# Designs tried in a protein design chat: VHH binders against Interferon-induced very large GTPase 1 (GVINP1). Part 28

Target 1, 242 residues: Interferon-induced very large GTPase 1 (GVINP1), of Homo sapiens (Human) (q7z2y8r1479to1720)
Amino acid sequence: DKRLFVLSILGLQSSGKSTVLNALFGLQFTVSAGKCTQGAYMQLLKVEETFTEELGFDFVLAVDTEGLRAPEHSNKSKDRDNELVTFVIGLANLTLINIFGENPSEMQDILQIVVQAFLRMKQVKIFPSCLFVHQNVGEATATDQTMDGRRRLEQKLDEMAAIAAEQEQCLDVTCFSDVIRFDVNTHVYYFAHLWDGNPPMAPPNPRYSHNVQQLKSRILMTATQESRGNIMKISDVKSRVQ
Short names: E, the ipSAE of ESMFold2; O, the ipSAE of OpenDDE; V2, 0.75 times the mean of E and O plus 0.25 times the DockQ between their complexes.

## First folded at step 21 (VHH; framework vhh_7d4b_2)

Design q3 (from p3 with H107R D109E; at its last look DockQ between E and O 0.64; V2 from the best seeds 0.71)
Fold by ESMFold2, look of step 21:
Structure q3 (fold): chain B 242 residues (1-242), chain A 121 residues (1-121)
Amino acid sequence: as target 1 above (242 residues)
Amino acid sequence: QVQLVESGGGVVQPGRSLRLSCAASGFTFSIYAMNWYRQAPGKQRELVARISWSGGSTNYADSVKGRFTISRDNSKNTMYLQMNSLKPEDTAVYYCAAGYVWYTGDRFEYWGQGTQVTVSS
């Protein structure tokens, strides 16, 4: 049975997930035909055989979701989004939560859905990893990498965890770190604008490429850590979605 | 701006040695697998050697096994190819290439411009 590292990417519709996908997988992912199931596109990538022993897995399963809709006056769309998010979080070793821009309402929407999904995983004793990727953060990129910006995100996550815990009557959950292993200083990555100004006159922003390298570094570290601890095989993947 | 710059090529007699270097900048070298490729006149480009991000895993083309050694120094952002017992068949332009975890084959994110190695006389 071959070893799998499953990486999922979640985000709202029009949130720039394609940019993150291109940065991580390049032409290999965007040119390859993927499979769509349950609202998720999946692509299986074989790892170079020279490296599989050192890396600890033989394949990467990349899971890209349909863009999540912003919560609207429709219980039906929220139920479907909750089901999709629960599926991909339960499947993945690592999930990237893609947040685009500084719209507080859209940030609230994605955080609410994600926190509820992770709480469900805790209830069935599944503890996947996550990283937050906050794209297209305005001119405050250096300030966003200070503790103030990270503390505000942590506070919002804790608020969402408390709300979800009351809804689910979970007495042992008071903050997001009670739901999953989370450290706001190592699990949140801020991405600058792709362009330094307005196209077509704007040059490419060199900070964006630096942010991509930082994310790639953390993903590699997480993948090797997961493979050395509790490595999943193809046969084990099914249990995460039951 | 990402750059891979090969150096150390030249003209040498058969049986001698050369050491190629590939200096990297503009990306996080230590998380990329590195490769040497070569292309002789009139031939397709071929893999020479590859090395993992840490240096812990290597692979060589059959034609160079035992003669060539790939290595890297992540503190200097540099990969090397020690080329011993050179033969006229080793005459080619040598390229370095960098790929992340999910890239295989010759579909690499970054390529160098190449350095000429000529084995004659």
Scores: ipSAE 0.671, ipTM 0.854, lowest interface PAE 1.0, mean pLDDT 79
Fold by OpenDDE, look of step 21:
Structure q3 (fold): chain B 242 residues (1-242), chain A 121 residues (1-121)
Amino acid sequence: as target 1 above (242 residues)
Amino acid sequence: QVQLVESGGGVVQPGRSLRLSCAASGFTFSIYAMNWYRQAPGKQRELVARISWSGGSTNYADSVKGRFTISRDNSKNTMYLQMNSLKPEDTAVYYCAAGYVWYTGDRFEYWGQGTQVTVSS
């Protein structure tokens, strides 16, 4: 019975979810503009045997998901998204919330679903982690802009937490950090454009590589922390999915 | 710019020791597993030693167990290979390779240019 660290990603359709996963793990998730991945695509990555003891798990399960609010599912989009988000968050040790651009306003509904899902997990004593990734962010010329972005995100998350708390009758939740361990300064990442210009002639943006390194660092930290308490066995994952 | 630069190679007599260094720059060293590979003339490249990101775990080829020691200093972004009791069979170009923490096999993101180690009487 092997141990799994489950990493999942959620985000709007065409937000670049597969791109970031590919960059993180050297995977080949299908990156197609306009195509809605149906459901979830999972890739199992074997951990180097030398490191399994230190990491505390034997495999990484990377979970790519269909885009949220996909036009193809417009009529059932909300319920489907809710189910998908809940499922993915429930399955994962770490979920990446992928946001296209700097403005989370367009994702308010999704954020609400996400926060609610985490709250539900908390209620059943499941404590997954979450990282936010903003993709295609312009050259953050000023540390200040990112700070403002972080504040906005935090405020939005807190608002959603309050709403979720009310809906779930959780009196002890007043902010998002009450729902999960969250620090807007360390759990939110801004990724530059993958390309410096328009492909195919555009060179790779070196900042993107740096951003990937930062995210990798945080993922490793999270993984090592999780190994101390709540790493699932394959058998456990099966039971959880059922 | 990402760089791995090996140093410490040279010509030594059998039974002597060498210490190789790999200096890393341009990436977050502390989250990468580091590896020493070697390639002898006419032979395939082979793993010599591997060390985890923290240095807490190591692995060695059977041919070098007990003689070689891999280590790292994350504060210096440097990996080392202490090679003792060198044999002529250890003659090769030694390469430093960096891979993300849980990558397996030959999935490495970065490679050095290599340093020559020659063991001869």
Scores: ipSAE 0.792, ipTM 0.903, lowest interface PAE 0.6, mean pLDDT 90
ESMFold2 (binder alone), look of step 21: mean pLDDT 84; pTM 0.849

Design q4 (from p3 with A98K; at its last look DockQ between E and O 0.66; V2 from the best seeds 0.00; counts 0 for: pae E 2.7 > 2, grease 29.5 > 24.2, SAP .784 > .668)
Fold by OpenDDE, look of step 21:
Structure q4 (fold): chain B 242 residues (1-242), chain A 121 residues (1-121)
Amino acid sequence: as target 1 above (242 residues)
Amino acid sequence: QVQLVESGGGVVQPGRSLRLSCAASGFTFSIYAMNWYRQAPGKQRELVARISWSGGSTNYADSVKGRFTISRDNSKNTMYLQMNSLKPEDTAVYYCAKGYVWYTGDHFDYWGQGTQVTVSS
């Protein structure tokens, strides 16, 4: 019975979810701007055998998901999104929330669903982690702009937490950090454009690589921390999915 | 740009020791496993030693086990290979190779240029 660290990613359709996963782990999730990703796609990554003890798990299960608020599901999009988000968050040790751009305003509804899902997990004593990834952030975003962005995101998450708390009758939750362990300074990442210019002639942006490494570092930290008590066995995962 | 620069190679007599270094740059060194490979004349490149990102785990080829020690200093972005009790069979070009956090096989994206180690009487 092998141990799994489950990493999932959520985000709007065409927000670059598969791209970041591919970059993180050398995976080959299909990167499509269209209707190509339905449901959840999973890839199993084997950990180096000599490192399994140190990591505390044998495999990483990377879970790519269909884009949220997909136009093709417009009529049932909310319920479907809710189910998907809840499922994915419930399954994962760590969920990446992928945001296109700097402004989370377009994701307000999704953030609400996400926060609510985490709150629900907390209620059942499941404590998954979450990282936010802003993709396609302009290079000129001064440290100050990112700080403001972080503040805005935090505020929004807090607002969503309050709403969720009210809905779930959780009186002890007043902010997002009450829902999960979260620090806006360490759990939010801003990714530069993948390309320096317009493909196909544009070279890869070195900053993107750097950003990926930063995120990878955080993921590694999270994974190693989780291995101390919350790592699931394959058999456990099966049970959770049912 | 990722760079791996090996150093410390040379010509030594059997039984002597060498310490190889690999200076890494252009990536977050501390999150990647690192590897030493060697290629002897007329032979295939072979894994010599592997070390985890933290240095907490190491693996060695059977041929060098007990004689070689792989280590790393993440603060210096440097990996080392202490080679003791060198044998003529250890003569090879030694390569530093950047590994991955997550293992997807013996795929490495970056290699150093290598450093020659010659063990001869």
Scores: ipSAE 0.687, ipTM 0.846, lowest interface PAE 0.8, mean pLDDT 89
Fold by ESMFold2, look of step 21:
Structure q4 (fold): chain B 242 residues (1-242), chain A 121 residues (1-121)
Amino acid sequence: as target 1 above (242 residues)
Amino acid sequence: QVQLVESGGGVVQPGRSLRLSCAASGFTFSIYAMNWYRQAPGKQRELVARISWSGGSTNYADSVKGRFTISRDNSKNTMYLQMNSLKPEDTAVYYCAKGYVWYTGDHFDYWGQGTQVTVSS
């Protein structure tokens, strides 16, 4: 039975989620893409055998979700999104939260769902890791003013954590860092747009490539750290999915 | 722009040693696995050695095990191939290649221009 590191990505529809996954993992891997329950798609990536002992796992399970819908749809759509997010966060060792642009309403809604899901994982003593990927931000936000963006995101996460904690009567939770391991300075990644201009005439944006490399570095570090703890076997993941 | 520049090739007598270098730029070297490949005249390109991002794991083709050593220095963005006890069948163009941690099917690695190694009397 092979050891498995599970990486998932969550985000709204049309948020560039698949673009990030393709940049991280490349196209043409040797894994079948199969839909699992509740709108998640899974791809299994075989680790090069030379590296499995050093890395501590044999496969990466990449979980790509059907995009979350805008909350102004029906309440039934929001319930479906809550189920999907809870499933994916509970399955994954590391979850990437993909946010596109700077729409405050869309960002708050996805953060609310995500924070509630992580709080539920804490309640059952599951401690997954999380990274935020904030795509297609303005130059000012992506450079000298990312401190302001980090502060705003941290404030929103803390607000959502406090609200969720009151709803669940969790007395020991007052901020998001009480819910999961989180440092806004190291767990938030800002991405430029993929192209310099309008495709197909625009050249690739080299800053996007740099952002991908920064994220890859953190993912590899996190995966190595997780393999020293509770790494799952493929059979364990199949049981959870079935 | 990804660049891989091989050096250290040359003409050498059988039984001697050479050390190849691969200078890397344009990407974060320390998070990628690296490979050495070679291609002899009239033959297909073959893997010679792989090394993990940290240098902690290596793998070698059977034909070079015990004679060649792959290494890397992440502070200098450089990978090396120490080739000892060279044989005429080691004559080839040697290529440095950027790799991935996972198998990507038929996805192509980034390759350098190569450096010629010739083992002859």
Scores: ipSAE 0.394, ipTM 0.745, lowest interface PAE 2.7, mean pLDDT 77
ESMFold2 (binder alone), look of step 21: mean pLDDT 83; pTM 0.844

Design q5 (from p3 with D106S D109E; at its last look DockQ between E and O 0.79; V2 from the best seeds 0.73)
Fold by ESMFold2, look of step 21:
Structure q5 (fold): chain B 242 residues (1-242), chain A 121 residues (1-121)
Amino acid sequence: as target 1 above (242 residues)
Amino acid sequence: QVQLVESGGGVVQPGRSLRLSCAASGFTFSIYAMNWYRQAPGKQRELVARISWSGGSTNYADSVKGRFTISRDNSKNTMYLQMNSLKPEDTAVYYCAAGYVWYTGSHFEYWGQGTQVTVSS
């Protein structure tokens, strides 16, 4: 049976997730994508046969989600989002967490759901990988924002891990790196806005293209690493999805 | 900005050799598979050779096996095509193309503008 690398992408509605999807998959993702459950879509991408032995897998399964809703206290979206996020994180070898801008409350709510999902995977001895994609970060202060942003994100993740550990009764978890292998310097990718100004008056931002290359490099590295021990056969994925 | 620039084309006699180069800039060369395609007048563009991002895997069209060798130097962001024992049928514009791991065939992310190779007496 053919080997499958599963890549999931999560993000809130209006978070620029479609822009990242186009940068990674081009137009091919919007072709033949099939819905596997409510809120999740899958597309199978074939790897060139010349390269499959070197790469360690034959297909990539791209799992896209309908954008997560902005969290509201009077809404049932948290229960639906919890189920969806747990499903796609449990399915994937690598999950990209797409965050737009620097809104702390939206970041808090999505991180809480994501951290809980990873903690549940740890409890069942599943060790998926995670990368954060933080889009539309101000270009003028990008260096300070990325350093400060990494510190703030790490602190938030550690706080969410501690909360989740209490809720799930996990005695051995005090910070996010206890939940999943995580290095804030290598697992967080900052993207400038796509246009330098307001389209159609603005040209494409060159920094965005550079950020995409960095992400692609990390994805390839992660996929190659996963193929040595965690890679799933297509028949196994079909059973898990159903 | 992304650029792929082919060079080394020219007019040569049958049986001679040429070496094509494809210089890349504006993207992370070492994570892209690289390809040579060619197109003769009035014909469809066809694969000549491809090479993985590391250089560890290669594939050749049957018409060039044993005569052409694809290689790359990731430290120089350059791909090469050594073309030996050239025949008149090798006359074409030669293009380099780059694709990330999910692309196959002629659907590639970046293309060069081509270099002419003419094999004639």
Scores: ipSAE 0.630, ipTM 0.841, lowest interface PAE 1.2, mean pLDDT 78
Fold by OpenDDE, look of step 21:
Structure q5 (fold): chain B 242 residues (1-242), chain A 121 residues (1-121)
Amino acid sequence: as target 1 above (242 residues)
Amino acid sequence: QVQLVESGGGVVQPGRSLRLSCAASGFTFSIYAMNWYRQAPGKQRELVARISWSGGSTNYADSVKGRFTISRDNSKNTMYLQMNSLKPEDTAVYYCAAGYVWYTGSHFEYWGQGTQVTVSS
């Protein structure tokens, strides 16, 4: 029975989810602009045998999801999104929440769903981790702007947590950090543009590479931490999907 | 810019020792598994040794097991290969390669240019 670390990514359609996953894992998730990936795409990555003991798992399951709020599903989009988000978060040890741009306001509905999903997981004693990734962040975002962005995100998440808490009758939850272990300074990442300029002639942006390294670092850290107590066996995953 | 720079190669007699170094820059060294590969003339590139990001786990090719020791100093962004009891068969270009932990196979993100090791009487 092999051990799995499950990494998933959620985000709006065309927010660059697959791009991030590809960068992280050297994978070839189909980066198709406009094609609604229906459902979830999963890739199983075998961990080098030399490292399985140290990591505590044998495989990484990378889960790419369809874009949230896909126009194609406009009428049933909310319920579907809720189900998808809940499923993905429930399945994953770590979920990347992908945000296009710096402004979380456009994702308020998604954030609410995400927070609610985490709260539900907490209620059933599942403690997944979450990282936020802002993509396509301008270079000029001074450290100060990122700080402000972080604060805004935190505030929004706290608001959503409060709402979710009320809905779920969780009196002990007042902020997002009550829902999951979360630090806005260490769990939020801002990614520069992948390209320095306009593709196809634009060179890769070195800053993007740096950002990927940072995220890789955090993912590794999270994975290592999770392996000490919450590593799922393949058999357990089957039971959760059912 | 990402760089892996190998050093320490040279010409030695059989039975002697060499210590290779790989200096890394331009990426977060401490989260990458590091590898030594070698390629002898007319042969395929082969894995010599592998070390985890923390240094807690190592693996060696059977041909070098007991003779070679891979290590790393994350504070210096440097990986080492201590090569003892060198044999003529160890003659090759030695390459440093860096890969993220869950990359499998021969997929590495970064490669060095290699350093020549020649063992000859």
Scores: ipSAE 0.798, ipTM 0.902, lowest interface PAE 0.6, mean pLDDT 89
ESMFold2 (binder alone), look of step 21: mean pLDDT 84; pTM 0.854

## First folded at step 22 (VHH; framework vhh_7d4b_2)

Design t1 (from p3 with T104V D109E; at its last look DockQ between E and O 0.70; V2 from the best seeds 0.00; counts 0 for: grease 24.9 > 24.2, SAP .728 > .668)
Fold by OpenDDE, look of step 22:
Parts: C-alpha cells; sequence; structure tokens
Structure t1 (fold): chain B 242 residues (1-242), chain A 121 residues (1-121)
C-alpha cells in the first residue's frame, strides 16, 4: 500500500494556476488563455525510491482544479465552487491558494470560500496545510509593499474567519489562524510576472524563477512535515473521495 | 543563470583517489537531489551515485559501491564525489546533475558540462 502526498491548487479562473504547477514540478497541465480547466486534473508523480523513506511517501498527486467563479457557471457558481473547494481541500495535504492581482472583490470571494472550507475541515478534524500564492505583484514590491500586502491579506482572512465562524456557529474561532495553522510571513508567496514585458518577445523574468524556488522549498518542507502524521495510503484515497 | 560546474577530474594511476566537486549556482541547491553520472567512450551514460536534498539518503551503482562516496555541503552549494581505489573501468566523463525530488528516473532539471576522469597505468 503506497503512500500519497496530495498537492492541490485553487484559484479564480485564468489566475495562472496551471502555470504555477507546471513551473513548480515540470508538469504539463494545459495552459490556455481561452480554455478553462474543467473539473480537476490530476497527475501522479512517483517519488524516487531512494527518497521515499526520507520523504515518508511514495507518490505525489498534483491536482489542478477548475477555476473558481467561472463565467460559464455564473448562476449556480457559488454552490458549485463551494463544493469543489471543500472537496479539493479535503483531499489534499497541501493546498495552494492562488490569487491573481489585487482586485479586492475577487480576493474576498475566493478567501471567503476557502476559509469556510477550512473551517468545515476543522470541524471534522481534518487539518490540511495551505500556502498562498499571490501573483502579478509589480516589481516595485519593495519589502514595504509586501509587508502591507501581507497585513491586508491577514486582515481579510481574519474577517472571513469571523464570518465563517458565525455561520458555522464556531465560537472558538476569531481569526484565520484559529481555523488552520497559518503565518502570513511564511505561508504567503508573492510572484512576479512570468515575463519581463509583453510576450512573446519579452524575456523570462528572473525573479519569477526565484519565486518558484522559494515556493518549492516551502512545499518540500511542508511535505516532509505532513508525512509524519497525516499521510494517506492510496487505498484510503478512494474512501475519502467518496 | 543556473550553472553546475564540475571539477577535480584528471589522470590518475589505478588504485589512486580523486575527489570531484560540483559547484551549483542559480537555483536553490538545498531542495534538489544531486547525482553523479558518467559516460565512458562508446558507452551509455550511467548513474554513479545519488544523494538526497538533505544528504540523508544515498545510492550507488554496484560497480562503485564501497569505493565511491557522494556527499554534499548545502552551505557551499557543492556536491562531492570521493573516488577511491580507482580502476581503468572508471575512466569516463563525469557529470553532475540536479533533479527535483518528485522526478523519477533520469529526469533532471540541470546538468553540468562534465569533467574527464582517466585511470591509466
Amino acid sequence: as target 1 above (242 residues)
Amino acid sequence: QVQLVESGGGVVQPGRSLRLSCAASGFTFSIYAMNWYRQAPGKQRELVARISWSGGSTNYADSVKGRFTISRDNSKNTMYLQMNSLKPEDTAVYYCAAGYVWYVGDHFEYWGQGTQVTVSS
């Protein structure tokens, strides 16, 4: 019975989710500007046998998900999105929450759904990990801008946690860190633009590569930590998905 | 720019020792598994030794087991191959390769240019 580490990514439609996964793991999820990922795509990665003992698992399951708030599903989109997010978060050991841009409305929507899902997991004693990836952060994100961004994100997450807590009648939840293990300084990664300028003539942005490396490092760290207590066997995955 | 630069190769007599080094730059060294490959003239490239990102796990080809030791220093972004009791059969170009831990097989992200090791009497 093989051990499985599940990594998933969530985010709004066209937020660059697949691009992030591809960059992280050399995966080949279809990145199309015009075509939205429908449902969930999964890729199974076999861990080198030499490393399975040290890692604590045999496979990585990378899950690319349909973008949230897809225009095509505008009328029933909220319930569907909630179900999808809950399912994906419930399945995963680590979920990447991808945020593109600084649109407050969009950010609020995704954060609300995500926080609620994590709260539901907590209620059933599932404790997945999450990392935030904030893309399209301008070059000028001086240390100060990133700090302000982090503060704002944390505040929004706390607000959403409070709302979710009220809705779910969880009196012991006052902030997002009460819902899930979270540190805004270590669990949020800002990504520069992939390209330095306008494609196709623009060269790759070296900063993007650096950002990817940082995220990779955190994912590896998280994976090794999770394997010590919450790693699923493949046989259990079927039961969990049902 | 990502770079792997091998060094330490040369010509030695049988029974002697060499120490190869691979200096890495341009990527987060500590999150990559590192590998030594070698390719002899007219032969296929073969894995010589592998080491995990932390250095906690190692693997060796049967032909070099007990003679070669792979190690790494993450603080220096450098991997090493201590080669003892060298044999003529060890003559090859030795390549350093960095691979992400999720990959299976010979899927590596970065390769060095190689360093020549010649063992001859």
Scores: ipSAE 0.628, ipTM 0.832, lowest interface PAE 0.9, mean pLDDT 88
Fold by ESMFold2, look of step 22:
Structure t1 (fold): chain B 242 residues (1-242), chain A 121 residues (1-121)
Amino acid sequence: as target 1 above (242 residues)
Amino acid sequence: QVQLVESGGGVVQPGRSLRLSCAASGFTFSIYAMNWYRQAPGKQRELVARISWSGGSTNYADSVKGRFTISRDNSKNTMYLQMNSLKPEDTAVYYCAAGYVWYVGDHFEYWGQGTQVTVSS
């Protein structure tokens, strides 16, 4: 049986998610309701066979979604965005959570949806990994601001976890680390502005390019860790999806 | 920002050796698999050799097995191709290419500009 690593990326509509996808895969992705599921695009990528034993898997399933919309409903059980996010997180070995800019409302939108999805996965005993990619932060390499930013993100994640736990009546959850394996210092990546000016006339920001390389290094490490522990065969992934 | 620069090409007689280098900059070399490709005039570009990001896994085209050796030095951000027992059929432009964990066919993220190797008497 061939081994499959599933990598997903989630983010709000117009959040620059496609630029991260292109940096990671060197391919173009389009979101479409009509590809293989409503609101998700999946592409199967073959790993070069020379490397499969060293790497620990044979294929990568890349999952991209339409950008998430701002919530307009009080009852999330009927929200298609919530169902899509829960499906994608439940499918993936590793999910990248793409956050763009420092708008508090936009950050809360994506964090709330994602935390609730991970809590639902815990309730059904699915334990995916995640990395946070926080784009368009002016001082992405400033140590005092990134340390404070990590603390603020961890606090917000803990708040969202507590709220979700009360809503789902899950008494054993009081913080985000109760929901999934998470270390704010190793699972959060801050990115500078993508362009130094307005595209296409502006060149790529060199700091952004270095941030992408750091993320790629962590993704490779995470993928090899998952392959040594619990990695699914293609048939097992089909069962989880169905 | 990213560059792959091949060097070490030239004109040599059959049976001799050359060593090609591919110097990398602008990306994290140690997490990329590296490849040598070549293209002779009027022919399709073909794989010569591959090496994993760590150097732990290699593969060679049948036409060069036993004669060519790929290696890398991650401390110098450089990949090498030792080409022994050169034949006129090895005449081509040689390119290095870098690919992360996943790529499709010969659509690697980064390519060099190539170095000419000519084997003739």
Scores: ipSAE 0.618, ipTM 0.834, lowest interface PAE 1.1, mean pLDDT 78
ESMFold2 (binder alone), look of step 22: mean pLDDT 84; pTM 0.852

Design t2 (from l3 with T104I D109E; at its last look DockQ between E and O 0.62; V2 from the best seeds 0.00; counts 0 for: grease 25.8 > 24.2, SAP .77 > .668)
Fold by ESMFold2, look of step 22:
Structure t2 (fold): chain B 242 residues (1-242), chain A 121 residues (1-121)
Amino acid sequence: as target 1 above (242 residues)
Amino acid sequence: QVQLVESGGGVVQPGRSLRLSCAASGFTFSIYAMGWYRQAPGKQRELVARISWSGGSTNYADSVKGRFTISRDNSKNTMYLQMNSLKPEDTAVYYCAAGYVWYIGDHFEYWGQGTQVTVSS
């Protein structure tokens, strides 16, 4: 009957999702993650007892997915991805949405699925949190063009919300902020290239390391906020997992 | 790039005091839990004290309760260990360690190189 904070990560196949997991948890997923028949991998992490009262939870459930397939493969992979995303978003207190590179088609495809899932959660009065992690963008776009990138992402999210609202017949939804709590300036994290130069000879990019620390800080803040109002017991999570 | 640097060790007579410092850089100090560990010659490394990222929660090994005090100053990225009433059994290399909020066991992400504390007549 311990309290559980559920953190999940979603992204397309080959999108650098494992890099984010390693930054948050080290190599713990490569050696200790448990499997789930729902196409997700889960690992239970115990919080040090000294800190549990201050945090508001006793365990973290880290949820990793198999990776979403590009919709260009088939309509069947989009249906499977919709079911997986809906399950993961419905389970998690916080979902990290990982986007790799600047391919607009891949970005739109994953955003469409994610926005639809969040709209479904709103309809059943479940209000999970999300953060967007946009990886492997040029250092100029991570530094000098972030405002334009945030504006474009917000516009795309609003478009996807309007489309989802039409499909679900939700007349009170016109933008993404109507669906969930979202501020494009604080909920989107841009990560520079991992290497500063050509990989065989290149050192790790120091900008990337700073991006990781910014994300860790936001995750801690979000987790402590969620623990005060909407944290789940382990038994409740087990009943949601089939 | 991440560094944890201990200082303040030395040789001291029993009953005296020392203050250890751990200066941190290369990560966001205020979101990391911290700890002091020690290792005597021929012994396993053991926890001495730990402190939460805010400083609001602490824990101590039984052997040092009432004598040692852990603290931190997040504005200076520094953790401290005030060691009072030192005994010969406190002789060890003292290490600082840092871990993000859901670390498991003694598998802290970052470790210092250690500072020697010797309590002898």
Scores: ipSAE 0.603, ipTM 0.821, lowest interface PAE 1.3, mean pLDDT 78
Fold by OpenDDE, look of step 22:
Structure t2 (fold): chain B 242 residues (1-242), chain A 121 residues (1-121)
Amino acid sequence: as target 1 above (242 residues)
Amino acid sequence: QVQLVESGGGVVQPGRSLRLSCAASGFTFSIYAMGWYRQAPGKQRELVARISWSGGSTNYADSVKGRFTISRDNSKNTMYLQMNSLKPEDTAVYYCAAGYVWYIGDHFEYWGQGTQVTVSS
């Protein structure tokens, strides 16, 4: 019975989710402008045999998901999104929350859904990990801007946690870190633009590559930690999905 | 810019030892698997040894098992190959390689220019 580490990514439609996964693992999820992933697409990666003992798992399941708040799914989209997010978070050992840009409204929507899902998981004693990926961060984001961004994100997450706690009647939750293990300084990654300029003539942005490596490092660390405690066997996946 | 620079090669007599070093720069060394390859004249490049990102796992080609030891120092961004009991058959250009190799099908992304190792009486 093989061991499975599940990595998923969530984010709004056209937020660059697949691009992130592709960059992380050299995968070929369809990155097409205008075509959104429907449902969830999964790729199973067999871990190098040399590393299975050290990692503690035999396979990585990468899960690319449909973009949230897709215009195509009109008013019924909220319930569907909630179900999808809950399912994906419940399935995963680690979920990447992808945020593109700085639109406060969009950010609020995704954070609300995500925080609520994590709270639900907590209630059923599931404790997945998450990392935030904030894309399209301008080059000029000096250390100060990133710090401010982190602060704002944390505040928003705490706000959403409080709201979710009230809705779910969880009296012991006052902030996001009460819902899930979270440190805004270590669990949030800012990504530069993929390209230095406008494609197709623009060269790759070296900073993007660096950002990817940082995230990879964190994912690896998380995977190793998870394998020591809550790694699933393939045989258990069916039961987890149900 | 990513760079892998091999050193420590040379000419030695059979039975002697050499220690190769690979100095890495331009990427996060500690998250990459590393390896040594070699290519003898007229032969294909072959894997000699591989080491995990942490150094906790290693594997070797059968031809060098028991004689060669791969290691790394992540604090120095350096990988090593201790080559003992060298044989003429070990004569080759030795290449340092690095890659974010998690899964089957992944490949080393970065390569050094190589260092010549010659074992001759």
Scores: ipSAE 0.408, ipTM 0.730, lowest interface PAE 1.2, mean pLDDT 88
ESMFold2 (binder alone), look of step 22: mean pLDDT 85; pTM 0.871

